VH-VL binders against q7z443r523to685. Designs and how they scored, part 9

Target 1, 163 residues: q7z443r523to685
Amino acid sequence: TSLNMSTHQLTITVNVTSLEKSLIVSIDPDSPLLMTLYLGFQYQPNCTHFHLNITLPKDKVWQKDEEYTWVLNPEHLQHGIGTYYITAVLSERQEGAQQTPSLVSVITAVTQCYYWEIHNQTWSSAGCQVGPQSTILRTQCLCNHLTFFASDFFVVPRTVNVE

## First folded at step 16 (VH-VL)

Design Vj6
Fold by ESMFold2, look of step 21:
Structure Vj6 (fold): chain C 163 residues (1-163), chain A 122 residues (1-122), chain B 111 residues (1-111)
Amino acid sequence: as target 1 above (163 residues)
Amino acid sequence: QVQLVQSGGGLVQPGGSLRLSCAASGFTFSSYGMSWVRQAPGKGLEWVSGIYSGGSTHYGDSVKGRFTISRDNAKNTVYLQLNSLRAEDTAMYYCAKGYHYGRGSPDYFDYWGQGTLVTVSS
Amino acid sequence: DIQLTQSPSSVSVSVGERVTIDCKSSQSVLYSSKNYLNWYQQKPGQAPQLLIYWASTRESGVPDRFSGSGSGTDFTLTISSLQAEDAAVYYCQQYYSIPYTFGQGTKLEIK
């Protein structure tokens, strides 16, 4: 879904149903856009009241699809199962940047890394974590062991409001 | 007018060190990423290293562990420290300015310095 | 690493003719409706100069006879009416993923 960022703010609402999966929030603007995202549990966050923030595009990436992706691991989501709010605020535009409204697409998904545990003949997440280079296109799995790995990926419902 | 003034090249023996400098003007240096790109004589272009406006760095595989990129936003200058030099490091070294709205990434190089020759004798 | 392969490696054409240079990427450089691929011109003894960014957008001051096209993995630089000053080596460059890489270059000569 695409949104117009001319109001300099939007809110993403996501219902989190598991404290074991990571939440991937991808914002896909049609032109480069500097923004700060604020996370709140069961309240709409702002620049002075939030649990966690990030500035996008990230200040270091290895691939361009990482630039507008926020990876929220279970440790970031331990405030509870329920509704999380993400407020995205447009920062002051870069010098010489053209001032025009931009369209923004938002995708939210959950993902978890697994490996095949040979002795139990089952998939396990022990010793594996979803890494910060994860995106909607791929899940980075950071494991302390080397076996056959996999991840799941589910796009989750969300509500996006422009404010 | 964007200007990138390079210095610090020269002749050095294998195992030696040099520091290249690139002084920038004509743009808000602290908002942009910078890169170093090199070209061996008669060869193509190779990206060497980049630094974000915020100071985060990346290196090409051939120089990782030996070269260090840094920036001084107060002096509008990016540096490349070349250590443990080898004959294959002989090249013209260019600094280049990133052009990226919204974030100072060290990518797609819209302005280049005139180059600084580094020769490593072998 | 993303490898860029240019073709042809060299070409000799007359003033006023059309020339095309292809760049093929080992993996897609498309994201967010942008192709993270540039074209540069380098004349002998000079630094490279940016011609095209985002695969098809002409940099300021670049003559409109230069155009870029393509998406994903296959890209083309076109010079529609060659001028004598266009003799140079042309490079494509991706900035989709680290390390950033260049094609091997295409030498364009005027005959």
Scores: ipSAE 0.628, ipTM 0.845, lowest interface PAE 1.1, mean pLDDT 86
Fold by OpenDDE, look of step 22:
Formats: structure tokens, sequence, C-alpha cells
Structure Vj6 (fold): chain C 163 residues (1-163), chain A 122 residues (1-122), chain B 111 residues (1-111)
């Protein structure tokens, strides 16, 4: 979903139905842009009231698709099942990035890392976590054991409000 | 006018150390990433290391654990500490400016220093 | 790591002729409609200079005879009408992923 950014902030609404999966949030601007994301559970967060925040683009990435991606692991979503709100407050455009109109693409997805547990003959996520380098394009799996790994990936319906 | 002026190269024995400096001017240094790129004699270009405006760093595999990139924003200078030097480290070393303003990544290089020659030989 | 392979490795061309240099990446460097690939020119005894960024945008001051094209994994630098001062080594470079990598270079000589 692409948005025409004519305002100073946007709000993303995501319904989280599992506390065992990670939420991937991708906010991709058409040109370099600084923004701070605030996470809230069952309320719209702001710069003074939030559970968690991050500034994008990330200050260290290995691939460009990571720059505007926020990985929220289960521990970040410990508030419970329900509606999460992400408020993105935009800062100044980077030098040379003056474009009109300004567009921002927002994608949300959930993912988890799994391995085949031979004894129980089932897929398990035990000992595995979605890594911070995960994006909409790939899942980084960090596990404390060696085995055959897989991941699921689902785009999560969302509502984006421009304010 | 953007300028990158390098210093600190020279001849050193294997296992030795050098520190390269790159003094920047003509732009808001603290807002841009910087990189070091080297070129062995008669060879191509190799990215060595990069530092973000915020101080995060990356290294090429060939120099990890031996080289350290750092910056002093007060002096508008980026450094490359070369330790445990090897013969294969012999090269012209260039500092290069990152393009993006703000949380500047050391991504593509719109300006380059004049180069500093590092020769590692017994 | 992303490997970049240029072709040809060297070429000799007469003034006024068209020159094309290809760069192929082992992985796509395209993301969000942007190609994270640059072209540099390095003349003898000089530091490299940026020619093209985002695969097809000319750097300020670069003559119109230089152009970049391509997307994904295949890129081309074109000099529409070669000039004597264009004798140099040309490098493609990707900055999509760490480590940043360069092609092996293409040496362009004037006949």
Amino acid sequence: as target 1 above (163 residues)
Amino acid sequence: QVQLVQSGGGLVQPGGSLRLSCAASGFTFSSYGMSWVRQAPGKGLEWVSGIYSGGSTHYGDSVKGRFTISRDNAKNTVYLQLNSLRAEDTAMYYCAKGYHYGRGSPDYFDYWGQGTLVTVSS
Amino acid sequence: DIQLTQSPSSVSVSVGERVTIDCKSSQSVLYSSKNYLNWYQQKPGQAPQLLIYWASTRESGVPDRFSGSGSGTDFTLTISSLQAEDAAVYYCQQYYSIPYTFGQGTKLEIK
C-alpha cells in the first residue's frame, strides 16, 4: 500500500492474533526520510506515550531492504492479543530528497521460524527466533540448535491512517 | 567545495601497524557515512570498511579483526587503524564520502580522497 | 557476497565510436524500484570518480555522452561518442548489500 504523505505522521493498525510470531513492519519511503515509530497496544501511541519505539532508517544494516523495516518479536508484543497501533512521526527529508508528492509504502507481515521435531513429528519453533535482519523479502532465523529450518510468512491486513 | 585530504600512509613491515587519516571539509561531516576503499597495485577496487554517521561500522572479510574504522566529528576526520598488516594489504587506500544525509550510510561514494599508499614489505 | 562481473575486461575503441560496458551481478540489486549500482571512472594516477548512480542517473558534471541502463542483475554503461579523455578504467559497484563490491574493471583505451 502506497500513501501520499502530505502530513507529519501516519498510523498503522495491526491486529495481532498470535503471541508466538513476529511482526514485520515495512515503511518504505519514495526518498530518504527520517522517522520515529511508536508502538502502542489498544491505544494510539505518540512521542510521549508508547510501549516501544524505533528510528528509521536503521543505523546499521546489511542489506538495503532492512533500512525501513521494524521487526517486533513476541517479547515486544507481550501486551497481549489484540490491536496494535504504530504511529510513524516523520522528520526532515534527507538532503537531496525533495520530492513532491512524497509516497510511503507500508507492508505488515507475520512470520516465525520452524524446524522439524523428529520425536514428535511436528514443526516446532522452540529455540528459534526471528532475527532483526528479517524483512518482507526474507526471514532471518536465529536458533540455538542445528536442524532443518523453515519459516512461514503471512501478510497481515492493516489499516493505515494519515494524520 | 567538498574535499577529502588523506594522510598516514607509508612503508611498514609485516605485522606492523599504521593509522590512516582523512580530513573532510565542505560538508556537514557528522551527517554522512564514510568508507575506505583500497586498490592493490595494478588491481581493481576493494571496499575495506564503512562507518555510519551514527558510528556503526562494517568491515570486509579480509580485514575483520585487524582493521578499525573510526571517526572524530569534532575534527571532521575519519580514521583507519591498520593492525597486523600483511603483504596483501599493500594498496592505495582511498577514503570516500557516503551520499545520504542524516543517518548516513557509507553506501555510494560521490567524493574521494587523493589516496594514501600503504606498502607492507619485509 | 554479491559478485559483479564486467565485460569486456578491456577494449580499444576509436574516438567518436560508441562503447558499451556490461556489468552483471550474482544477485539482484533492485529494491523498491531502485537499482543500487554505481559506475565509476578512474583515470591513470587518479582516484575514482562517480559517473552514474542508481544505475542510470548521471552525476553532476558528467558529460551527456555517458549513460547507464539496466535493472536487477544486468547493467550497461554506454559512451555514445568516445572522446580521447575517456581513456580510463571503469568500475561498476553495488551498495545493496554488505560488503559493498566492485566489478573487476574495464580498461578502455583509445585507438
Scores: ipSAE 0.817, ipTM 0.913, lowest interface PAE 0.5, mean pLDDT 92
Fold by ESMFold2, look of step 16:
Structure Vj6 (fold): chain C 163 residues (1-163), chain A 122 residues (1-122), chain B 111 residues (1-111)
Amino acid sequence: as target 1 above (163 residues)
Amino acid sequence: QVQLVQSGGGLVQPGGSLRLSCAASGFTFSSYGMSWVRQAPGKGLEWVSGIYSGGSTHYGDSVKGRFTISRDNAKNTVYLQLNSLRAEDTAMYYCAKGYHYGRGSPDYFDYWGQGTLVTVSS
Amino acid sequence: DIQLTQSPSSVSVSVGERVTIDCKSSQSVLYSSKNYLNWYQQKPGQAPQLLIYWASTRESGVPDRFSGSGSGTDFTLTISSLQAEDAAVYYCQQYYSIPYTFGQGTKLEIK
C-alpha cells in the first residue's frame, strides 16, 4: 500500500476480520509532514465526518518508528468486522522544505498480545492490551498480571501479525 | 544567523540549585525542539534533556527527577533547572537546537550555544 | 539504551592523509531507509559542530573531504585529505531512541 503522494490527501482501505486484534497503521512520508488521519467504518471519512482521528507525527516518542504510527485497539474498532477507511490529509508543508511531491509509504498490520497461562497451559490474551508505543516493528504489550520477578502488572511478549 | 546565547552557571555546593538559560535568535524558535548536552572536564558528551516544540520533555537517566527543562516561546528561551546537584554534575552545559522541523523534535543538534560551566564543589 | 563504541580512540596523522573513524552501535539505528546517526566535530575549547546527519548527509558548509557511510549498526566517518584545522575530537551520536547517546570520541591529532 505504498503510494506516491502528489496531492494533499489519500484514502486507505482496510478489511478488519477480527474484533480481538489491534490494527497498526504506519504512514511514513519521505520528508517531515504533518497529517491528520480520519477513521470511518463502511464509509470514506473526511474532516467533518469520522469515527476517530489522530494527528501525526506524535507529540512525544521514545523511538523514531513511533512517529507516524496509529494504534487502533479493539475498543476503537468495536463498530464491527468489515471495511474500515482511513483518509490521510496533509497539513501545511514545513518551513524551508522542498515543494516536490512526497513519497508516502503506507503499511497496515494486525497484532495481539499473549501470555502463557500456566494453569490451563495455553496462550491467553486476558488482561493484556497492545500499548501506544507499538509499531510495525514491535508490539508493546501492557498486562495487568503479576510475574515472578516483577512488582508491576506489565508483561512484554513480542507477537507481530502482518497482512 | 542562528544564534544560541547561554547564561547562568557558576560554582555551587552539593545539594544546591542553578538555572541555566539559552536565548535563541535567527529561526522560528516555537517550531523547533531544544536539548541540553553536557561534557564533564576532559570527558565526552552526554545528552541531558530535550523538549519538543509543543512542550513535551525527555530526560537522561542520570538527571531524571532532579533537572527540569522548560521553554518560553514568547522570550525565545529554553531553561534547564538543576536541583539536588552532585559533584558528578560538574560539566560544561551546552544548549542545542533541534534540526528536525516536523513536530519540533529535540534531536540532530545542528546549532550549539557557547557553553556554560557548572562547578559543584564544597 | 543504545551504546555507541568508536574506534580508534585516538589517531595521529599527517596533513593530506586519509583518516577513517568507526562507530559501532549496540542496536540498529535504521528505520525507513534512514540511519539516525550523526557525526560531530569538537575543537579544543569550542562547542561541537554537526558534520554529518542521517549517517551520510553532509551539513551545509561542511567540506567535501568529510564523508559518512554505513548502515544499521556499523558506521564510518572518512576525512579524505586531512587539513591542519581538522585536529579535533570526533563523536558519533544516535537519535533513534531515548536517551540519545554519543560515542566516547576519537581524538585526531596532527603529526
Scores: ipSAE 0.625, ipTM 0.838, lowest interface PAE 1.0, mean pLDDT 83
Fold by OpenDDE, fold request of step 23:
Structure Vj6 (fold): chain C 163 residues (1-163), chain A 122 residues (1-122), chain B 111 residues (1-111)
Amino acid sequence: as target 1 above (163 residues)
Amino acid sequence: QVQLVQSGGGLVQPGGSLRLSCAASGFTFSSYGMSWVRQAPGKGLEWVSGIYSGGSTHYGDSVKGRFTISRDNAKNTVYLQLNSLRAEDTAMYYCAKGYHYGRGSPDYFDYWGQGTLVTVSS
Amino acid sequence: DIQLTQSPSSVSVSVGERVTIDCKSSQSVLYSSKNYLNWYQQKPGQAPQLLIYWASTRESGVPDRFSGSGSGTDFTLTISSLQAEDAAVYYCQQYYSIPYTFGQGTKLEIK
């Protein structure tokens, strides 16, 4: 989904139905810009009232697709199952960025890392977590054991409000 | 006018250490990333290390654990500390300016220093 | 790591002729409609100089006879009409992923 940013703020609404999976939020601008994302549970967050925040692009990345991606693990979604709100507040554009109007593409997905548990003959996520380098293109799996792993990936229905 | 002036380097024995410096002028140094790129004699270019404007760092695999990139924004200078030097580290070392303003990723290099020769030999 | 392979490794061309240098990446360097690929020129005894960034954007001050094209994994640097001063080694470079990597270089000589 692409949004025309005529204002300096957008809100993403995500229904979280599982606390066992990570939420991937990708906000890809058409030109480099600074933004701060605020996470809220059952309320619309702002710069003074939020659960978590992150500034994008990230201070350190290994691939370009990571720059505007926010990985929210289960520990970050500790408030429980329900509606989460992400408010993105745009700051200054980086040098060389095109002037308004600008477009921002927003994608939200859920994912988890799984391995085959031989004893139980089932897929398990025990001892595994989605890493911070994960994006909508690839899942980084961090496990405390050595096993073959797989990842699921689902796009989460969302509502985006531009304010 | 953007200018990158390098210093340091020289001849050192294997296992030795050197520190390279790159003094920047003509731009807001603190807002840009910086990188070091080396070139062995008669060979191609190899990215060595990069540092973001915010201080985050990356290293090539060949130098991880041995080299350290750092910056002093007050002095508009980026450094490369070379430890545990090996013969294969012999090269011309260039500092290079990152292109992006703000977060200052140390990617694509629009300006380069004049180079500093590092020779590792017994 | 992303490996870049240039072709040819060396070429000798007369003044006024068209020159093409290819660069192939082991992985795509395209993301969000941008190709994270640069071209550099290095003359003997000098530091490299940026020619093209984002695969096809010419750096300020670079003559218009230089152009970059391609997308994804296949890129080309073109000199439409070779000049004597264009004798140099040319490098492609990707900045999509860490570590940043260069092609092995193409030595361009003037006949």
Scores: ipSAE 0.839, ipTM 0.927, lowest interface PAE 0.4, mean pLDDT 92

Design Vj6
Fold by OpenDDE, look of step 21:
Structure Vj6 (fold): chain C 163 residues (1-163), chain A 122 residues (1-122), chain B 111 residues (1-111)
Amino acid sequence: as target 1 above (163 residues)
Amino acid sequence: QVQLVQSGGGLVQPGGSLRLSCAASGFTFSSYGMSWVRQAPGKGLEWVSGIYSGGSTHYGDSVKGRFTISRDNAKNTVYLQLNSLRAEDTAMYYCAKGYHYGRGSPDYFDYWGQGTLVTVSS
Amino acid sequence: DIQLTQSPSSVSVSVGERVTIDCKSSQSVLYSSKNYLNWYQQKPGQAPQLLIYWASTRESGVPDRFSGSGSGTDFTLTISSLQAEDAAVYYCQQYYSIPYTFGQGTKLEIK
């Protein structure tokens, strides 16, 4: 989904239905932007009231698709099942960026890493986490054991308000 | 006008160390990433290391653990510390400016230094 | 790592002729409608110079006879009418993923 940015901030609303999965937020601007994302649970966060924040683009990535991706693990979503709000506040345009209009694509997805538990003949996520290098295109799985791994991936319906 | 002026380098024995410097001018140095690229005699280009505007670093596998990239924004200078040098490290070393402003990654290189020759030989 | 393979490795062409240099990537360097691939020119005894960035955008000061095309994994640098001063080694380079990598280079000589 692509949105036209007419203001200096946008709000992403995500309904989290599982505390065992990671939330991936991808904000892809049409031109380089500096922005800060704030996470809130059951309230709209701002720069002074939030649970967690991140500045994008990331200051270290291994691939370009990571630059504007925020990975929220279960520990970041420990506040409970319900509606999470992410407010993205735009700071400045990077050099070479077009001024207006600005287009931002937002994608939200949930994912988890699984391995095949041979003894129980089932998939398990025990000892596995979604890594911070995960994106909409790929899931990084960080596990404390060696086995055959897989992941699920689901796009989460969201509402984006531009304010 | 953007300028990258390199210094350091020279002849060193295997196992030795060198420090390369690249002094930048003509742009807001602290807002851009920087990279080092080397070229062995008669060979192609190899990316060696990169440093973000924020100070995060990356290294090529061939130099990881031996080379250290750093920057001094007050001096508008990027450095490459070469330790445990090997014969295969012999090359012309170039510093290169990243393109993106702000949280600048050390990505595509719109300006290059003049190069510094590093020769590792017994 | 992303490997870039250029073809040809060397070519000799007369002034005024059209020249094409190909660069093939081991994986796509396309993201968000941008190709993270550059072309550089290196003349003898000089540092490389940026010619094309984002696969098809000419760097400032680069003559119009130079153009870049392609997307995903296949890219081409074209010199529409070769000039004597174009004798050089040309490199493609990806900056989609770390480590950044270069093609092996294409040596362009003038007949």
Scores: ipSAE 0.771, ipTM 0.899, lowest interface PAE 0.6, mean pLDDT 92
Fold by ESMFold2, fold request of step 23:
Order: C-alpha cells, then structure tokens, then sequence
Structure Vj6 (fold): chain C 163 residues (1-163), chain A 122 residues (1-122), chain B 111 residues (1-111)
C-alpha cells in the first residue's frame, strides 16, 4: 500500500521592529508532522523563492520544547525592518496513512540576551547571542564572558487550522 | 516482525575496549532512532546513548567522551563502541528501537533486544 | 537532569489485590498537553517491555488491568486485579529532556 501524501501550507506574518533581537517561531501541531518553513522579507516565500528555510522537527534536540522551534538571529533578519513572511509546508507521513485534517498552533516571540555592564551600569548585548536551544519557554544565551544575564520576550500565540 | 539481535560483549580489562552490535529487521531501520540502555547487576535501568535516524547522537553523562554510538543503515545495524572501560560499566546492555517513524528520535522504546552482558574485570 | 523517584521500592501482595506504584519527577514533563512519561515492566531474565506511554495510554497487547494516571510531576501506575504473571520490576521513564532517565524501579512480588 502506497502512502498518499498531500501538502498543506500556511503563512505566518511577523512584523520585525528591531534588527538587534532574535525571532523565535514555535509550532505545535496536534500530531507529529514533518514540515519545511521558508522565510521571506516583504513577500510570501515558497519552496523555490525564499531567504532561508528549516525542516521541522529538528534532527537533534535536548528537550522536547525545541522540536518545532525556529530561532532566527539578527544575521538571519538582515533584510530590514518590516514584515517577514514564513510559509510552512506540511506533510503527513505514516505508512498506510490516510488524509487527516490537523490543528496547528503557532507562537512567535522576540528575544535578546543582555548582560549588566558593571563599569557603565547599563545593559549590553555585546559578546552575547541567542543560542539554538532557545524556545518560547527559555532563552539560551551564549556569551564570551560570564556575568548577570537577562532576556526579554514578546509572545503572540495563535492557532491555525490546516486545510 | 520487529527483531533486534544483539552481539558482541564479554569479559574485558579496565581501560579496554569493546564493540556491541544490534542487527535490526522487520521495520524500515533508516527511518527510526535507536538507543542503548544498560542495567548493572541488581540495579535499575540507565539510558546510555541514542542516535537519530539522520545520525545525530546523544550520550549520558557517565559515558560521554568514552562511548560512541553509530549506525550503518545499509546493514540495518546500530553499534556502541565502548572505550576506556571501567568496573562501573559492567552491565547488561540492551539496544532499543525508537517509536516514531519519520523524525527518528531515539527516545520511546517499543522494542528491545535480548541484551548483551559486558563484564569489566581485572 | 530530571530525576524520577518511585515509591514503594518493593511491594508484596496477593493475587487479585490492587497495587499502586508512584513516580515523582523533579520537574514537569508536561509540554503541549502531553506528558513525556512511560512505564515499563521487566520480568526476571527478560528485557523491559513497554506498558504505558504518554503517562496513561496502554501499549497494544497490555491487559486493561494496567492503567496509568497523573500529570506534570506526579504519576501513578495501577494494577487493578493482580495476576501471578505480573510479578516483575516496574520502571517509569521520562523522555522530555536529555539525558533520558528512569525511576529506580519497584519490585512487585506475589505472596
């Protein structure tokens, strides 16, 4: 029996207001799905026209909340301030599978790592980067020094039905 | 029918090396993760190492840097290379199949091999 | 690391009686409405076998006298009418975060 897969797409729109912050995109499908996300600046991307992509779930995680998380650092967002589009292309992969509607929840957040610069008595991001194990639940800060750190979040949860 | 047939093992000196093998059949091996779980005599279970279908690996803290998990998808076989063995590595070693097709994570064990005893003794 | 503590460490009961085994996690294993907690049975001289996954779902072929319950940090395996063949060591296991860990085990004996 041949697997009959159909492809579903959805679009996530994110307004980026700072080129210093990292974007966290977290997807929570009702059932495990393989998907590819495509990033576009000021246009809706597809599989042949995009700035960057990722396949989820990740091929290595340390904690289950990382599986469907895309971390986009400032280097990935250098196309400008404005509207970024993410097209998620979904597939169902079970041997002997049937076509099944899916519920997909999406949460986006922005975050940045800071440390307290004692001599200047101010927060700074110098020497710190948001790491790949970051999720909407926690921010991994990778710094070339050890000091007090903080991060901020702005979260926009939403739920999308896949047609 | 899913089968995991283990081989290797035996008696080895402290500081020695050994390679365990686990031959799989009855499922699409390349689409699933695999793990090694050990049980010291009279003790409980300890997860040792796992490998994703795509080849990414994880190790328990007690074996990190000394053990290496690998897979050969052409032979449907997962291996555990045991180096710098210590007396506390004495255990029954089980290979186990991950449950999830596609993603291939090594973390939810629906089928287990028969076990292979490793004894580290002078 | 997530530590799992089982209680009791051992129990001796008669056929037909009800047994409960608890597993307490040092941190929550709940994410996205799923509890990343399994139960395994290991009979003497055998490899472990999966009984319960997602905290409460029985694996295929497992008798319905076995049930799992709980959420977050507190989990229970219940055997509602013990049979002689249920004598074994029972383990809970989390697979929420690396390293994956097991409880220390609960030995169930028949009087």
Amino acid sequence: as target 1 above (163 residues)
Amino acid sequence: QVQLVQSGGGLVQPGGSLRLSCAASGFTFSSYGMSWVRQAPGKGLEWVSGIYSGGSTHYGDSVKGRFTISRDNAKNTVYLQLNSLRAEDTAMYYCAKGYHYGRGSPDYFDYWGQGTLVTVSS
Amino acid sequence: DIQLTQSPSSVSVSVGERVTIDCKSSQSVLYSSKNYLNWYQQKPGQAPQLLIYWASTRESGVPDRFSGSGSGTDFTLTISSLQAEDAAVYYCQQYYSIPYTFGQGTKLEIK
Scores: ipSAE 0.605, ipTM 0.834, lowest interface PAE 1.1, mean pLDDT 83
Fold by OpenDDE, fold request of step 23:
Structure Vj6 (fold): chain C 163 residues (1-163), chain A 122 residues (1-122), chain B 111 residues (1-111)
Amino acid sequence: as target 1 above (163 residues)
Amino acid sequence: QVQLVQSGGGLVQPGGSLRLSCAASGFTFSSYGMSWVRQAPGKGLEWVSGIYSGGSTHYGDSVKGRFTISRDNAKNTVYLQLNSLRAEDTAMYYCAKGYHYGRGSPDYFDYWGQGTLVTVSS
Amino acid sequence: DIQLTQSPSSVSVSVGERVTIDCKSSQSVLYSSKNYLNWYQQKPGQAPQLLIYWASTRESGVPDRFSGSGSGTDFTLTISSLQAEDAAVYYCQQYYSIPYTFGQGTKLEIK
């Protein structure tokens, strides 16, 4: 979903139903843009009240699709099952950015890494985590064992309020 | 106007070390990434290393563990420390300015230094 | 790693003629409607100079006769009317993924 950004702030609302999966948040602008994201649980966060924050684009990436992606692992979502709010504060356009129109595409998804457990004949996520280089296009799996790995990926419904 | 002035380099034996410098002017150095690109004699261009405005670094596989890119924003200078040099490291080394302002990825290069020659030979 | 293959490797062309240089990527460098592909010109004894960025945007100061086109994995640099001063080696370069990589270069000579 692309949003026309005429303001300096937007809020993403996501209902988290599992604490065993990672939440992938992609906020991709049509042109380079500096933004700070704030995470809140059951409250709308701001620059003075938040659980976690991140500034995008990331200051180190291996692929361009990572620049405006925030990976929230289960340990980042330990507040519980329920509604999470992400407030994105748009700071300024970077060099070369277009001023009009200004579009931001927001995508939220959940994912987890799995491997085939031969003994139990089932897929397991034990010993595996979604890595910070994960995006909406690919899942990085970090596991403490060697085996065949796979991942699931589900787009999560969200609401976006432009303020 | 943007200027990148390089220094360092020279002749060194295999296993030796050199330090390259690139002094920048004409732009807000601290807001841009920088890269080093090398060119062996008569060959093409090879990206060697990059450093973000914030100091994060990347390296080509051929130089990982041997080369170190760094920057001194107070001096508007980017450096490349070349250790454990090999014959195949012989090349003209260029510093290059990253294009993006802000987080300053060292990705595409709108300005280049004049180059400095590194020759590794016994 | 992303490999870039240019064609031709070398070409000799008369002044005033049209020249096209192709660059093929081993995987797509297109993301979010942007092609992370640049073109550089390197004249003999000089450092490279940026010609085209985002596959098709001409760098400031670059003559209008230079243009870039293509998307995804196939890109082309075009010189509409070759000038004597255009004798150089031309390189495509991707910055979609680390490590950044260059094509092997195309040597353009004037007949």
Scores: ipSAE 0.844, ipTM 0.928, lowest interface PAE 0.4, mean pLDDT 93
Fold by ESMFold2, fold request of step 23:
Structure Vj6 (fold): chain C 163 residues (1-163), chain A 122 residues (1-122), chain B 111 residues (1-111)
Amino acid sequence: as target 1 above (163 residues)
Amino acid sequence: QVQLVQSGGGLVQPGGSLRLSCAASGFTFSSYGMSWVRQAPGKGLEWVSGIYSGGSTHYGDSVKGRFTISRDNAKNTVYLQLNSLRAEDTAMYYCAKGYHYGRGSPDYFDYWGQGTLVTVSS
Amino acid sequence: DIQLTQSPSSVSVSVGERVTIDCKSSQSVLYSSKNYLNWYQQKPGQAPQLLIYWASTRESGVPDRFSGSGSGTDFTLTISSLQAEDAAVYYCQQYYSIPYTFGQGTKLEIK
């Protein structure tokens, strides 16, 4: 999705159908952009009304695919199943920014970490969480035990509007 | 007109300490990350440490816990504090200018300082 | 850690000839259509100088005879018509993942 520099705003709509999975939101621009993302449940958020926010690119990363990735864990999504809105707002403090169109790639996905519970012979998420270094390329699993682990990953539908 | 002027090298004994400085000019220092890269005599390049424009840091495995990178945006200067020095730390140390946009990552080294030699020997 | 392996370790060629230097990464450095790999030239007694960034984009002031190619894990620096002044050690460098790493270097000599 291309951004019109004169509007400086992008809205992503995502339907969340599980309160046990983490939502991975990737907003990767053609050129480096400083942006702030706002999360809203069943409303379009802005800089003064939102549930959560983040500034991207992240202040510190270990791998480049983390820079424009927002990890929203079940704790962040406890507002309910349904429609979540993410408003991305460009920062005007970009060094070297020019008034030209830029392309932004938007991918949304859900993921969850599991381990094999030997006693019950079933997959469980207890004691495992999706970590902050997770991206659309990989899921970081942070577990408080050392057993066989796995994760799932599903790209989910979303609507992107440039405003 | 980007310039990176280094100072602070020298001879030090094992276990000793040294502070390297890199004074920057010709660009908006506070918007860029900075890195230190070293080269042992006759050897290749090794990334040592980096600092984001916002102050977040990373370290190479061989120096983590012993070296500290810092920056003073008012003085346009990046520092590397070398503690608990070992003979293997003997190298030419270069500072390098990092990324242009976003949060000023300490990678993509388009300009380098002249180098300063650190020798660790008893 | 991402390891970069360059080949050859050294090469001796005549002025005007084509030279290729390969860099193989232990993991992909491609993300979002960008390869996070640079090439540097280091002449004796000097600091390294950036030649190529994002695998294939020449830094300003770098002669057209230098070109970079490749994607993912396999990269090549090509000098299409070698000049005497190109004698140097060449390094590839990844900046995809911490720690940032360099190849071991390729020494280019003029016959």
Scores: ipSAE 0.618, ipTM 0.834, lowest interface PAE 1.2, mean pLDDT 86

